# Designs tried in a protein design chat: VH-VL binders against V-type ATP synthase subunit D (atpD). Part 32

Target 1, 210 residues: V-type ATP synthase subunit D (atpD), of Coprothermobacter proteolyticus (b5y8b7)
Amino acid sequence: MASTVSPNRMTLLALKRRYTISKRGLKLLKDKLEAMVKAFRDLYTEFDRERRYIEELMEAFVELLNQYESETSPAVRDRIRSMQLFQVEYELSTRMVFNIKVPFLDVSLKRMDIPDLYLQTGPAFYKALSVYEELLPHLLKLASLRNALHMMSVEIEKTRRRSNALEYNVVPELERTIKWVQQYLDEMERSQTVRIMKVKSMLEKERGNA
Key: E = the ipSAE of ESMFold2; O = the ipSAE of OpenDDE; V2 = 0.75 times the mean of E and O plus 0.25 times the DockQ between their complexes.

## First folded at step 20 (VH-VL; framework fv_anetumab)

Design f2 (from d6 with heavy chain K105P; at its last look DockQ between E and O 0.81; V2 from the best seeds 0.00; counts 0 for: unsure alone 74.9 < 75)
Fold by ESMFold2, look of step 20:
Structure f2 (fold): chain C 210 residues (1-210), chain A 126 residues (1-126), chain B 111 residues (1-111)
Amino acid sequence: as target 1 above (210 residues)
Amino acid sequence: QVELVQSGAEVKKPGESLKISCKGSGYRFTSYWIGWVRQAPGKGLEWMGYIYPGDSNTRYSPSFQGQVTISADKSISTAYLQWSSLKASDTAMYYCARETYTIYPDAEATWYFDYWGQGTLVTVSS
Amino acid sequence: DIALTQPASVSGSPGQSITISCTGTSRDVGGYNYVNWYQQHPGKAPKLMIYEVSNRPSGVSNRFSGSKSGNTASLTISGLQAEDEADYYCSSYDSSLNAYVFGGGTKLTVL
């Protein structure tokens, strides 16, 4: 379909400025995407290492829980379920991942003193407490890393959509419109040049006849 | 159209140096990692390493660390694989490949090679 | 650390379906690693056929499919054609190691 823009020199200059700004914006978006994808990959490596370590801890913890169940009577196990074995302390912090402030939850555990517990349980229980004491902070770190990756992935997709809109819609439309306006103006100038040359030819004929 | 064009076949003697090239076209060269993969005669594919041309960040397979140099010149969209002293065991076909990725809504991600160069045959013999 | 095991060769007649296996461990293929498949005809570069276990790039025939069960990824080719005769490689990127591994390759012969 034909453009609705008026094909004059002022319009052409405005279109060329918009084109230059759009091309600059596209380059900046692509540079931003490169930096974000690289940062995402680095964070993903940290996340993957963390979850593999947690899997090792979890396998150990499950084995120790099985041993605890075989060593400990149901009545004692029920009593332990009602106890507060740890005091949980936490701190919310932030990390900057390519201009995005991402919250991280740092956790530490302090084991509570509970009298007579050692008399009713076996060694697997205390080994399980030691593994849990390490496991919980790592689980919360993993959750923080997963959240950071999610926030990054959303921003990457938004930036990719903006880049695609400029690259495949806005910039090509400006290019087509600029070409059309330029061709129109060139044709107008050709017509005006022919008219001026015809007047000049008529003046030369008049001068030669005089 | 994405294309990776590698330098031509090389015949060298042990102890000589060599630098082979991989020129990327049809895409934004700095946005994708470039990997190098070796294939010895009659053998399978071996990953050697990759480079991110945007910042020259480089990773090597432990099997190739210190034995080759991977580099890039982003101004001419070209990645390089380089030996300072060739051995007969370096006789192989060498491919460059463009790495791409998929990032999923659940923040899982994967990386893989989507386009490959035609290969550069390097022959090292007396 | 990481190894992907493939059969050295498989054979099939035109029109048959065949499956090529790629076996790792519970920590990689059975865990968090994703498997890709590449086809390589003699004298040519590898071509990506399957990424992320089961996804096909544009331009790859729907006769090629991928799956995973436990520690084993599989490439299935239905309706074998003479042009399918090639070497097939599985591959995986391990983000925790920042490293790729390739299987040893499987030569498919169409009888």
Scores: ipSAE 0.755, ipTM 0.908, lowest interface PAE 0.9, mean pLDDT 88
Fold by OpenDDE, look of step 20:
Structure f2 (fold): chain C 210 residues (1-210), chain A 126 residues (1-126), chain B 111 residues (1-111)
Amino acid sequence: as target 1 above (210 residues)
Amino acid sequence: QVELVQSGAEVKKPGESLKISCKGSGYRFTSYWIGWVRQAPGKGLEWMGYIYPGDSNTRYSPSFQGQVTISADKSISTAYLQWSSLKASDTAMYYCARETYTIYPDAEATWYFDYWGQGTLVTVSS
Amino acid sequence: DIALTQPASVSGSPGQSITISCTGTSRDVGGYNYVNWYQQHPGKAPKLMIYEVSNRPSGVSNRFSGSKSGNTASLTISGLQAEDEADYYCSSYDSSLNAYVFGGGTKLTVL
């Protein structure tokens, strides 16, 4: 960069301005990065809690399914598979994660009233349904949280990259160039001063001889 | 050149208060969590808690909740661990450590301690 | 809660390869929690040797390696040297609880 710039006072001023702007930008990016990382961790905590909860539900659900299979005839199970057991209601919502808008799908399940089904199934069936009613909304929430985390991770990476570019490339380059230009100008000024002094001395000698 | 420097060894009596320090350098202090780890003589490492110096948000291990106070002064890049009333059982080496992280694009993340202080020995005896 | 179990002690001769195990549960080590390993020489602070199961920080010898199988994470030290004599701790972070857990530590003796 130093070899491509014209070393003059105007250039120096311009470079110093760029430097100041870059330094300010860097600080802002670093602050943003900190805020994002903190927010990310908080969200990740929520995500992981949700994941753990789902895991517990899944374990219970699997156990109940096994019991269901043991208690219910294949024919009845086939029938149940063909039935609509739930009415599903959906609600789309948005959640702001830091400065990112993330869509969330809220799901609620309403169990259908199926006459005589209770007589054909064991207790595990209805327990399983209850677990499922709890599980499905959480699964969807987990998916949304994961998506949010993904979005944040991308933004964090971009911010980090920009910050690094300023810190390790742009700012140092500006510093080097500013230093070079300053040194050049100082040298030129010194040279001019010397020239002026010589001229003055010559003039004084001429006056003294006159 | 990341470094954590802890305050010197302490000898105290039961009932006395104590505040030890951990000063971070070589990095942006507010960008990383600081954890405290206890090690009783001849025993293993025990996580006590961590603090985010940026806003002083603090988490404690259940075992240490209410037993100690973790704080930080970001202006001087220093984290603190303090007791209001020491017990003989508090005799231990105490380490501060910088908590770092990795965030992956697939929404996974990890946290671990990458740099440790040299430790502060606290001896509590009557 | 995370609970990590390590053998109390392991020994080996110079040049040998030894392995230290860290066993958790399917919900931690066997799941999505990552295991980290720290080395501690007597009277010294712990040092990170392995992070995220198998990654080595810069400056750590390639003689140290980490792996995981099932609910067990392992630290392997190849070409054992006298300087490797130390205590080794596995650790894991539970993001759901915002808590760290350390194993009980393993004393490695070089014979």
Scores: ipSAE 0.844, ipTM 0.947, lowest interface PAE 0.6, mean pLDDT 92
ESMFold2 (binder alone), look of step 20: mean pLDDT 88; pTM 0.908

Design f3 (from d6 with light chain N33K; at its last look DockQ between E and O 0.63; V2 from the best seeds 0.73)
Fold by OpenDDE, look of step 20:
Structure f3 (fold): chain C 210 residues (1-210), chain A 126 residues (1-126), chain B 111 residues (1-111)
Amino acid sequence: as target 1 above (210 residues)
Amino acid sequence: QVELVQSGAEVKKPGESLKISCKGSGYRFTSYWIGWVRQAPGKGLEWMGYIYPGDSNTRYSPSFQGQVTISADKSISTAYLQWSSLKASDTAMYYCARETYTIYKDAEATWYFDYWGQGTLVTVSS
Amino acid sequence: DIALTQPASVSGSPGQSITISCTGTSRDVGGYKYVNWYQQHPGKAPKLMIYEVSNRPSGVSNRFSGSKSGNTASLTISGLQAEDEADYYCSSYDSSLNAYVFGGGTKLTVL
């Protein structure tokens, strides 16, 4: 950059302005990055908590399914597979994560009343349904949280890259260029001063001889 | 260049209060969490808690909740660990450590201690 | 909660390779995904040797390596040197609890 700029006072002023703007920008980016990282960690905690809870539910669910299979006839299981066991209601909501708008799908399950099914199934079946009712909304929430985290991670990366570019490339380059221009101008001023002094001395000599 | 410098060794009596410090340098202090780790004589490392200096949000290990107070002064890049009333059982080496992180694009992340202070020995004896 | 179990001690001769294990016991699947290793010489502060199972920080010798199989993380030190004699701690962060867990530590003796 130093080799491409014209060393003059106007250029120096422009460079200093750019430097100031860049430094301010860098500070803002760093602040933003900190805020995002903190928010990310909080969200990640929530995500992991949700994941853990889901894992617990899944384990319980699997156990209940095994029990269900053992205590229910294949014919009844086949029948159940063909039945609508739940009415599903959906609600779309939006959650702000930091400065990112993330869609969430809220799901609620309503168990269908199926006559005589209780007589044909064991206790594991209904327990399994209950677990499933709890599990499904959380699974969807988990998915949304993951999506949010992903979006944040991308933004964090972008911000980091920008910050790094300013900090390690732009700002140092400006500093170097400013320094170079300043030195050049100083040298020019010195040279001019010397020239002026020489001229003065010459004039004085001429006056003395007159 | 990253460095954590802790305050010097302390000798105290039971019942006395104590505040030890950890000063960070070589990095933006508000950008990283600071954790505290206890090591009793001849024992292993035990995580006590961490603080985010940017807003002083603090988390404690259940074992240390209510037993100690973690604080920070971001203006001087210093984190603190303090006791209101020391016990003999508090005799230990205390380390501060910087928590760093990796955030992946696939929405995964990890946290770990990358830089440690030299430790502060606290001796509590009658 | 994550619990990490390490052998109390391991020993090896100079030039040998030794392995220190860290086994996680957690009720939570995946809670033990990332393991970090710290080296501590007597009277010194812990030093990060391995992070995220297998990554070495700058300045750490390539003699140190980390791996994980199942719920067991391993720190391998190849070409054992006298200076490697130290305590080694495995650690993991539980993001759901926002808590760190350390293993009990392994004393490595170089014979």
Scores: ipSAE 0.835, ipTM 0.940, lowest interface PAE 0.6, mean pLDDT 92
Fold by ESMFold2, look of step 20:
Structure f3 (fold): chain C 210 residues (1-210), chain A 126 residues (1-126), chain B 111 residues (1-111)
Amino acid sequence: as target 1 above (210 residues)
Amino acid sequence: QVELVQSGAEVKKPGESLKISCKGSGYRFTSYWIGWVRQAPGKGLEWMGYIYPGDSNTRYSPSFQGQVTISADKSISTAYLQWSSLKASDTAMYYCARETYTIYKDAEATWYFDYWGQGTLVTVSS
Amino acid sequence: DIALTQPASVSGSPGQSITISCTGTSRDVGGYKYVNWYQQHPGKAPKLMIYEVSNRPSGVSNRFSGSKSGNTASLTISGLQAEDEADYYCSSYDSSLNAYVFGGGTKLTVL
């Protein structure tokens, strides 16, 4: 049989201390877990709203690209592909999501000076530039939100595993061990008391028999 | 073992108030949202709203906003659905259900009802 | 929100396979969305049969399976038995609206 602990009073006190600490830890992990899941849900709502808005912009952008290709000769399209149309401006920041520092990329576009191509392309090209100006920052924000959700999901899973280990393994094992040690010590003390009383009564018999 | 036990059937008249209950046991009550779902006689399921008992955060379906009040008492692990003035159209079976979730490592997530109460039949007639 | 469309009824003989459809849009069924299925016997509470499109909770028979193609989710019951006679509902959660949508329900009759 496994002999993990010696059944004595000092060991019992150490086990009870560990049990108290483990129960407090379990409560804290459960509190943390429910707070993280609730925060995750709020962030996921923001993510899904952003994703739906991007889907709307993407539909519009694809239509404009199709019009641009129908309005613009291959030679002009090749010339445009070689141009730098935008300068990307960005800032890296961090945000706290329930005690987790997550990186966020804040992006804006600055339209570069380009030749007036309206007669060569038509209006769809310029409308597409305007939609892209809005679309790209939202796409990068979506990527930042996805990363934040991922980081949070990893921490949620880790916290769930630790909570489960305490609740279903560590705490029950401590409860069983404490119960066993307490019962053993109680029996030892009862047996010792009976033994002393028996010896005393035997000694009184010997004095009376003497 | 997770259980949701609802209060018994009610027979009421139009204009009366009513508060029905849903007691959760076998799990940490404050960690899960509780939803309310209506089923009119012979009809399908309609989501009414949900509450997070931990902080009483509550959300209603637009169809039921202002028609009912959802509340919870976390000290006795109980959620409530209540009407200030019943109508005959409120005759239905009302279920509470525990919401749970799955969160994937690719950040996709979903929510759904894993355990349901037995239902409370509310009959409003005059 | 758009209600999920299910056939009003489906019937089958014992031992056969049947399929119940649930048609929506890319908002609630298609793409990255998850569909759940609930079984409800008369006078009883709904029971979760399928979650996350195709996963079964513990205690649900492997005769029940789920799948999705495009904007249509499907619940398939193989080896049809008399106790499978019930109403079946599909459902989806729309996180952008913080709201659930249910299908209208399908009455399964075992002949």
Scores: ipSAE 0.693, ipTM 0.869, lowest interface PAE 1.1, mean pLDDT 87
ESMFold2 (binder alone), look of step 20: mean pLDDT 88; pTM 0.916

Design f4 (from d6 with light chain G31S; at its last look DockQ between E and O 0.34; V2 from the best seeds 0.00; counts 0 for: pae E 3.1 > 2, unsure alone 73.8 < 75)
Fold by ESMFold2, look of step 20:
Structure f4 (fold): chain C 210 residues (1-210), chain A 126 residues (1-126), chain B 111 residues (1-111)
Amino acid sequence: as target 1 above (210 residues)
Amino acid sequence: QVELVQSGAEVKKPGESLKISCKGSGYRFTSYWIGWVRQAPGKGLEWMGYIYPGDSNTRYSPSFQGQVTISADKSISTAYLQWSSLKASDTAMYYCARETYTIYKDAEATWYFDYWGQGTLVTVSS
Amino acid sequence: DIALTQPASVSGSPGQSITISCTGTSRDVGSYNYVNWYQQHPGKAPKLMIYEVSNRPSGVSNRFSGSKSGNTASLTISGLQAEDEADYYCSSYDSSLNAYVFGGGTKLTVL
């Protein structure tokens, strides 16, 4: 079967200690869960603000690409597609988000030495390069924020599962077991008291004191 | 036994200030968002914004940003909705509601209102 | 401008089943389980009837059920009773507007 418990005073004291620890742990988990959910929603707000800024940059970038396409011949555009325009430099760092260490990818772009294409393209090409140089780091920051939200959601679920196990399984089972052991011990003490009173009564009758 | 009790109906004139209240009981007030929802006469529901009383972090619907102030006093478990200068178009029923949530492993989440106040009718004449 | 579309009214006889629809977008309805349903009797506050598309809060009759198909969520009331006569609102959270979006409401008349 699953569990059996010997009803004695030592077992009762151990059960009561475990009950106290479990109740304290439940309160701590609920407090932690509430704080984590608040932090999650705050981080989601940062994510949404970043997304909106990226949408603005993307709109500008698309307009500049359209201008570049109209200013530049197909042959020059094909040549540019084969060129490496940027060197990506990156560093993995961490942020603490409410007791959770979250990785962030910090990115910067270094524009490569490219031939002077001004007469072949016009100004929109160089403006588009400038917008892209800002756009890419923000896009990767958005990905880092999404990953942070995922990591928080996993930790929130783990905390909720443990809280539920304590609240709906462990604590109620301890309460039932403590009640049963206490009732058993109370009955044993009543029986022992009756036995002692019977022995005293018998001793008093033997001495003629009744 | 969760209960949200709002202040009574108000009749006001344009230009007057007003602060209506929503008192929460039967739960840990600082741990739940309180939202405000407007319902113009004969119209549907409109979300106005929310507050987290634990740290007073507040957010507004874009259509209500700058039109009202949402605040809370956690020592008396009360949230507030406030106008500095009422307009006739502010005539409506105003509800407070407790927001709750489900957050999933994949950072998916949903929010909804599980308990509502009885409403405060605000009438702004002329 | 993202809106949840509900029929203006529906009606049914006692004992029948009726369905109220709520149509939105893939972001608001189709891809996510953000749709909730509220019941509002005249002069009363709304009451949450269904959350996360199909879940009933404690104390809500099992005559109320929710589902979705594509970009349309549905509230179904079986065994229609006179006290079910009310306005019904669907809602969703729309991160693009940083707002809750409510449907226009559906007036249920029990004949």
Scores: ipSAE 0.377, ipTM 0.711, lowest interface PAE 3.1, mean pLDDT 85
Fold by OpenDDE, look of step 20:
Formats: sequence, C-alpha cells, structure tokens
Structure f4 (fold): chain C 210 residues (1-210), chain A 126 residues (1-126), chain B 111 residues (1-111)
Amino acid sequence: as target 1 above (210 residues)
Amino acid sequence: QVELVQSGAEVKKPGESLKISCKGSGYRFTSYWIGWVRQAPGKGLEWMGYIYPGDSNTRYSPSFQGQVTISADKSISTAYLQWSSLKASDTAMYYCARETYTIYKDAEATWYFDYWGQGTLVTVSS
Amino acid sequence: DIALTQPASVSGSPGQSITISCTGTSRDVGSYNYVNWYQQHPGKAPKLMIYEVSNRPSGVSNRFSGSKSGNTASLTISGLQAEDEADYYCSSYDSSLNAYVFGGGTKLTVL
C-alpha cells in the first residue's frame, strides 16, 4: 500500500481516519465474537443435555420394543403397524439465538383410543408408546438446536475471519503506510526548511555586500 | 506468548482465609474461560471450576461448590481462587489454566486447557 | 458423569514405543466426548500434549500421538526418551454438565 499512495498531508489524514475506523471495527468484531462464542457454548450445553436425554429415552425405547416383540404375536404387531396410533399436532415457532432466528417445530402427540388393543398387547406396548410420545418432540428439538448451532458456527467463523483480516492485515498495513507517509512528509519539511535557510542566507549576504 | 502467572506459595493455618491469583497475558483475557485445577500431594488433577472473565459467570465442580470462590477482575486480567476458611485438606497445588475451544461448522465443539499457570502451592497446617 | 480410567503406571526402554490408555464409556468417550492429554513432570505444571484425541499443539514432538478406539483413547509415545518420564493425564469435557474430568494419571517410567 505504501508504494501506491501519494505521500501528502491529505493522504495522511485519510489514512489516519481509516485506521481509526478499522480499529473501532476490530474492537466491535472482537466483542461480537466473544458474545457469540459465549452464546454458542450455552446453546451447545442445551444441545448436549437434550442429546443425553434422548439417548436415555432411546435406550429405554429399544428395550421396550424388544419386550413388545417378545410378548406380542406377529399378527397383532402387523395389525398395529397398520394403525394410526397417534394424532400429531405441529406448531412452528421461532427462537432467537443470539441474533439469529431459528425455526423450531413443536410437536405434540395424542394417543389414539383403539378399542381392544389393550387386550391384544402386553404392557411393553403402552410403555413404548409413552416413551415415544416423549421422544419424538425431543428429537425434533434436537434437530432444531443442531441447526441453530450450525448457523451460529457459520456466523462465528465469518466474524472471526473479518476480525482476523482487520487485525493482521488491514490495521498493520495502515500502520505501516501511515508511518511511511509521515516519514516522507517529515523529510520533505526538513528539506524545505534547509532550502529556505539557504535562500535566506544568500539574501543576507547580498544585502551585506550592497 | 500466552502466559498465566500465579501468585506465590502460601502457608496458612486452619481457619484462615486465602485468596490466590492468576494473571493472564498475551491474549484477550475476556475471550477465554479460566479454569482452576487442584492437585493434592501425590494425587491427580481435579477440576474445581471455571470462570468467564467477561461477565464473571462461574461454574463449580460439585465437589468444590460452596467450598471455594472463583472470581475475576478483567481490568487487570486476573482470576482468583479464594477460601473463607482453610482446612488441612486444602493443602495442595492449585493451577489455573486457560480454556480454549474449537467450533466446527458441523455444530461440533470442544473445550480444553491449552495454557497452564505454574501453580500455587497452598499448605495448611497447624 | 464421565469417568476416565488410566493405568497407574507404564514403563518402557529408550527408543521403544509405549501406549497409555484412557477408558471411558459409550456415552462419553465412545460417542462424542473428545479426549485430551496432558503431560506433567515432577514439580511442574501440566502441559497439553494432545487435544481432540489426536491433534498436537505447536511445539509438541511428533513422537506423541493420540487415537481412539471404541471407548478407549490412547496416547502413544514413540521413540521413548528419558525426558518423557512424567505423569500423563487424560481429560474430557462434558458439555452437558459443563464439567471437566481427569483420569487418575499414568506414571511413565523410562527404564
């Protein structure tokens, strides 16, 4: 940059302004980055908690399914497979994650009343249904949380890149250029002073000889 | 050039209060969590808690909850660990450590300690 | 909660390769928790040697490597040197609990 700029006072002023703006921008980006990272961690904690809970439910669910398979006839299982066991209600909501809008799908399951099903199934079946009722909404929540984390991660990365660009490229370059221009101007001023002094001395000599 | 410098060794009696310090330098202090780790003589490392200096949000290990207080002064880039009443069992080396992180685009993230202080030996004896 | 199990001690001769294991459970190390390794010389502070199972920080010798299989993370030190004699700790962070866990530590003796 130093080789491409015209070294004058106006240029120096412009560079100093850019420097100030860049420094302010850098500070803001760093602050933003900190805030985002903190928010990300909080969200990640929530995500992991949800994941852990789902894992527990899944384990229980699998066990119950195994029990269900063992205590229920294949014919009954086939029948059940063809049945609508739940009425599903959906609600779309949005959650603000830092400055990002994240869509969430809230799902509620209502168990259908199926006559005589209780007589045809064992206890594992209904337990499994209960677990499933709890599991499905959480799975969807997990998916939404993951999406939110992804979105945040992208934003964090972008912010980091911008911050790094300012910190390690733009600001240092401006500093170097400012320094160079300043030195140039100082040298020019010195040179001019010397010239003026020489002229003055010459004039004085001429006056003295007159 | 990241460095954590801890306060010097302490010799105390049971019942006395103590506050040890950990000063960070070479990085933006408010951007990283600071953790405290205890190591009893001849024993392993035990995580005590961590603090976010930016807002002083603190988390403790269950084993240390209510036993110690972690704090920070971001103006001087210093984290603190303090006891209101020391016990003989508090005799240990105490380390502060900077917690760093990696965030991936696939929504994964990790946290670990990348820089450690030199440790502060606390001896509590009658 | 995460529990990490390490052997109390391992030994090797100079030039040999040794491995230190860190065993967790399927719900932590085996699934999504990353394992980090710290080296501690007597009277010194711990030093990060491996992060995220297999990554080396700058300045750490390439003789140190990390891996994971199942629920077990491993630190391998190749070309064992006298200076490698130290305690080694594995560690993991549980994001759900916002807590760190350290293994019991492994004393490495170079014979």
Scores: ipSAE 0.845, ipTM 0.947, lowest interface PAE 0.6, mean pLDDT 92
ESMFold2 (binder alone), look of step 20: mean pLDDT 87; pTM 0.907

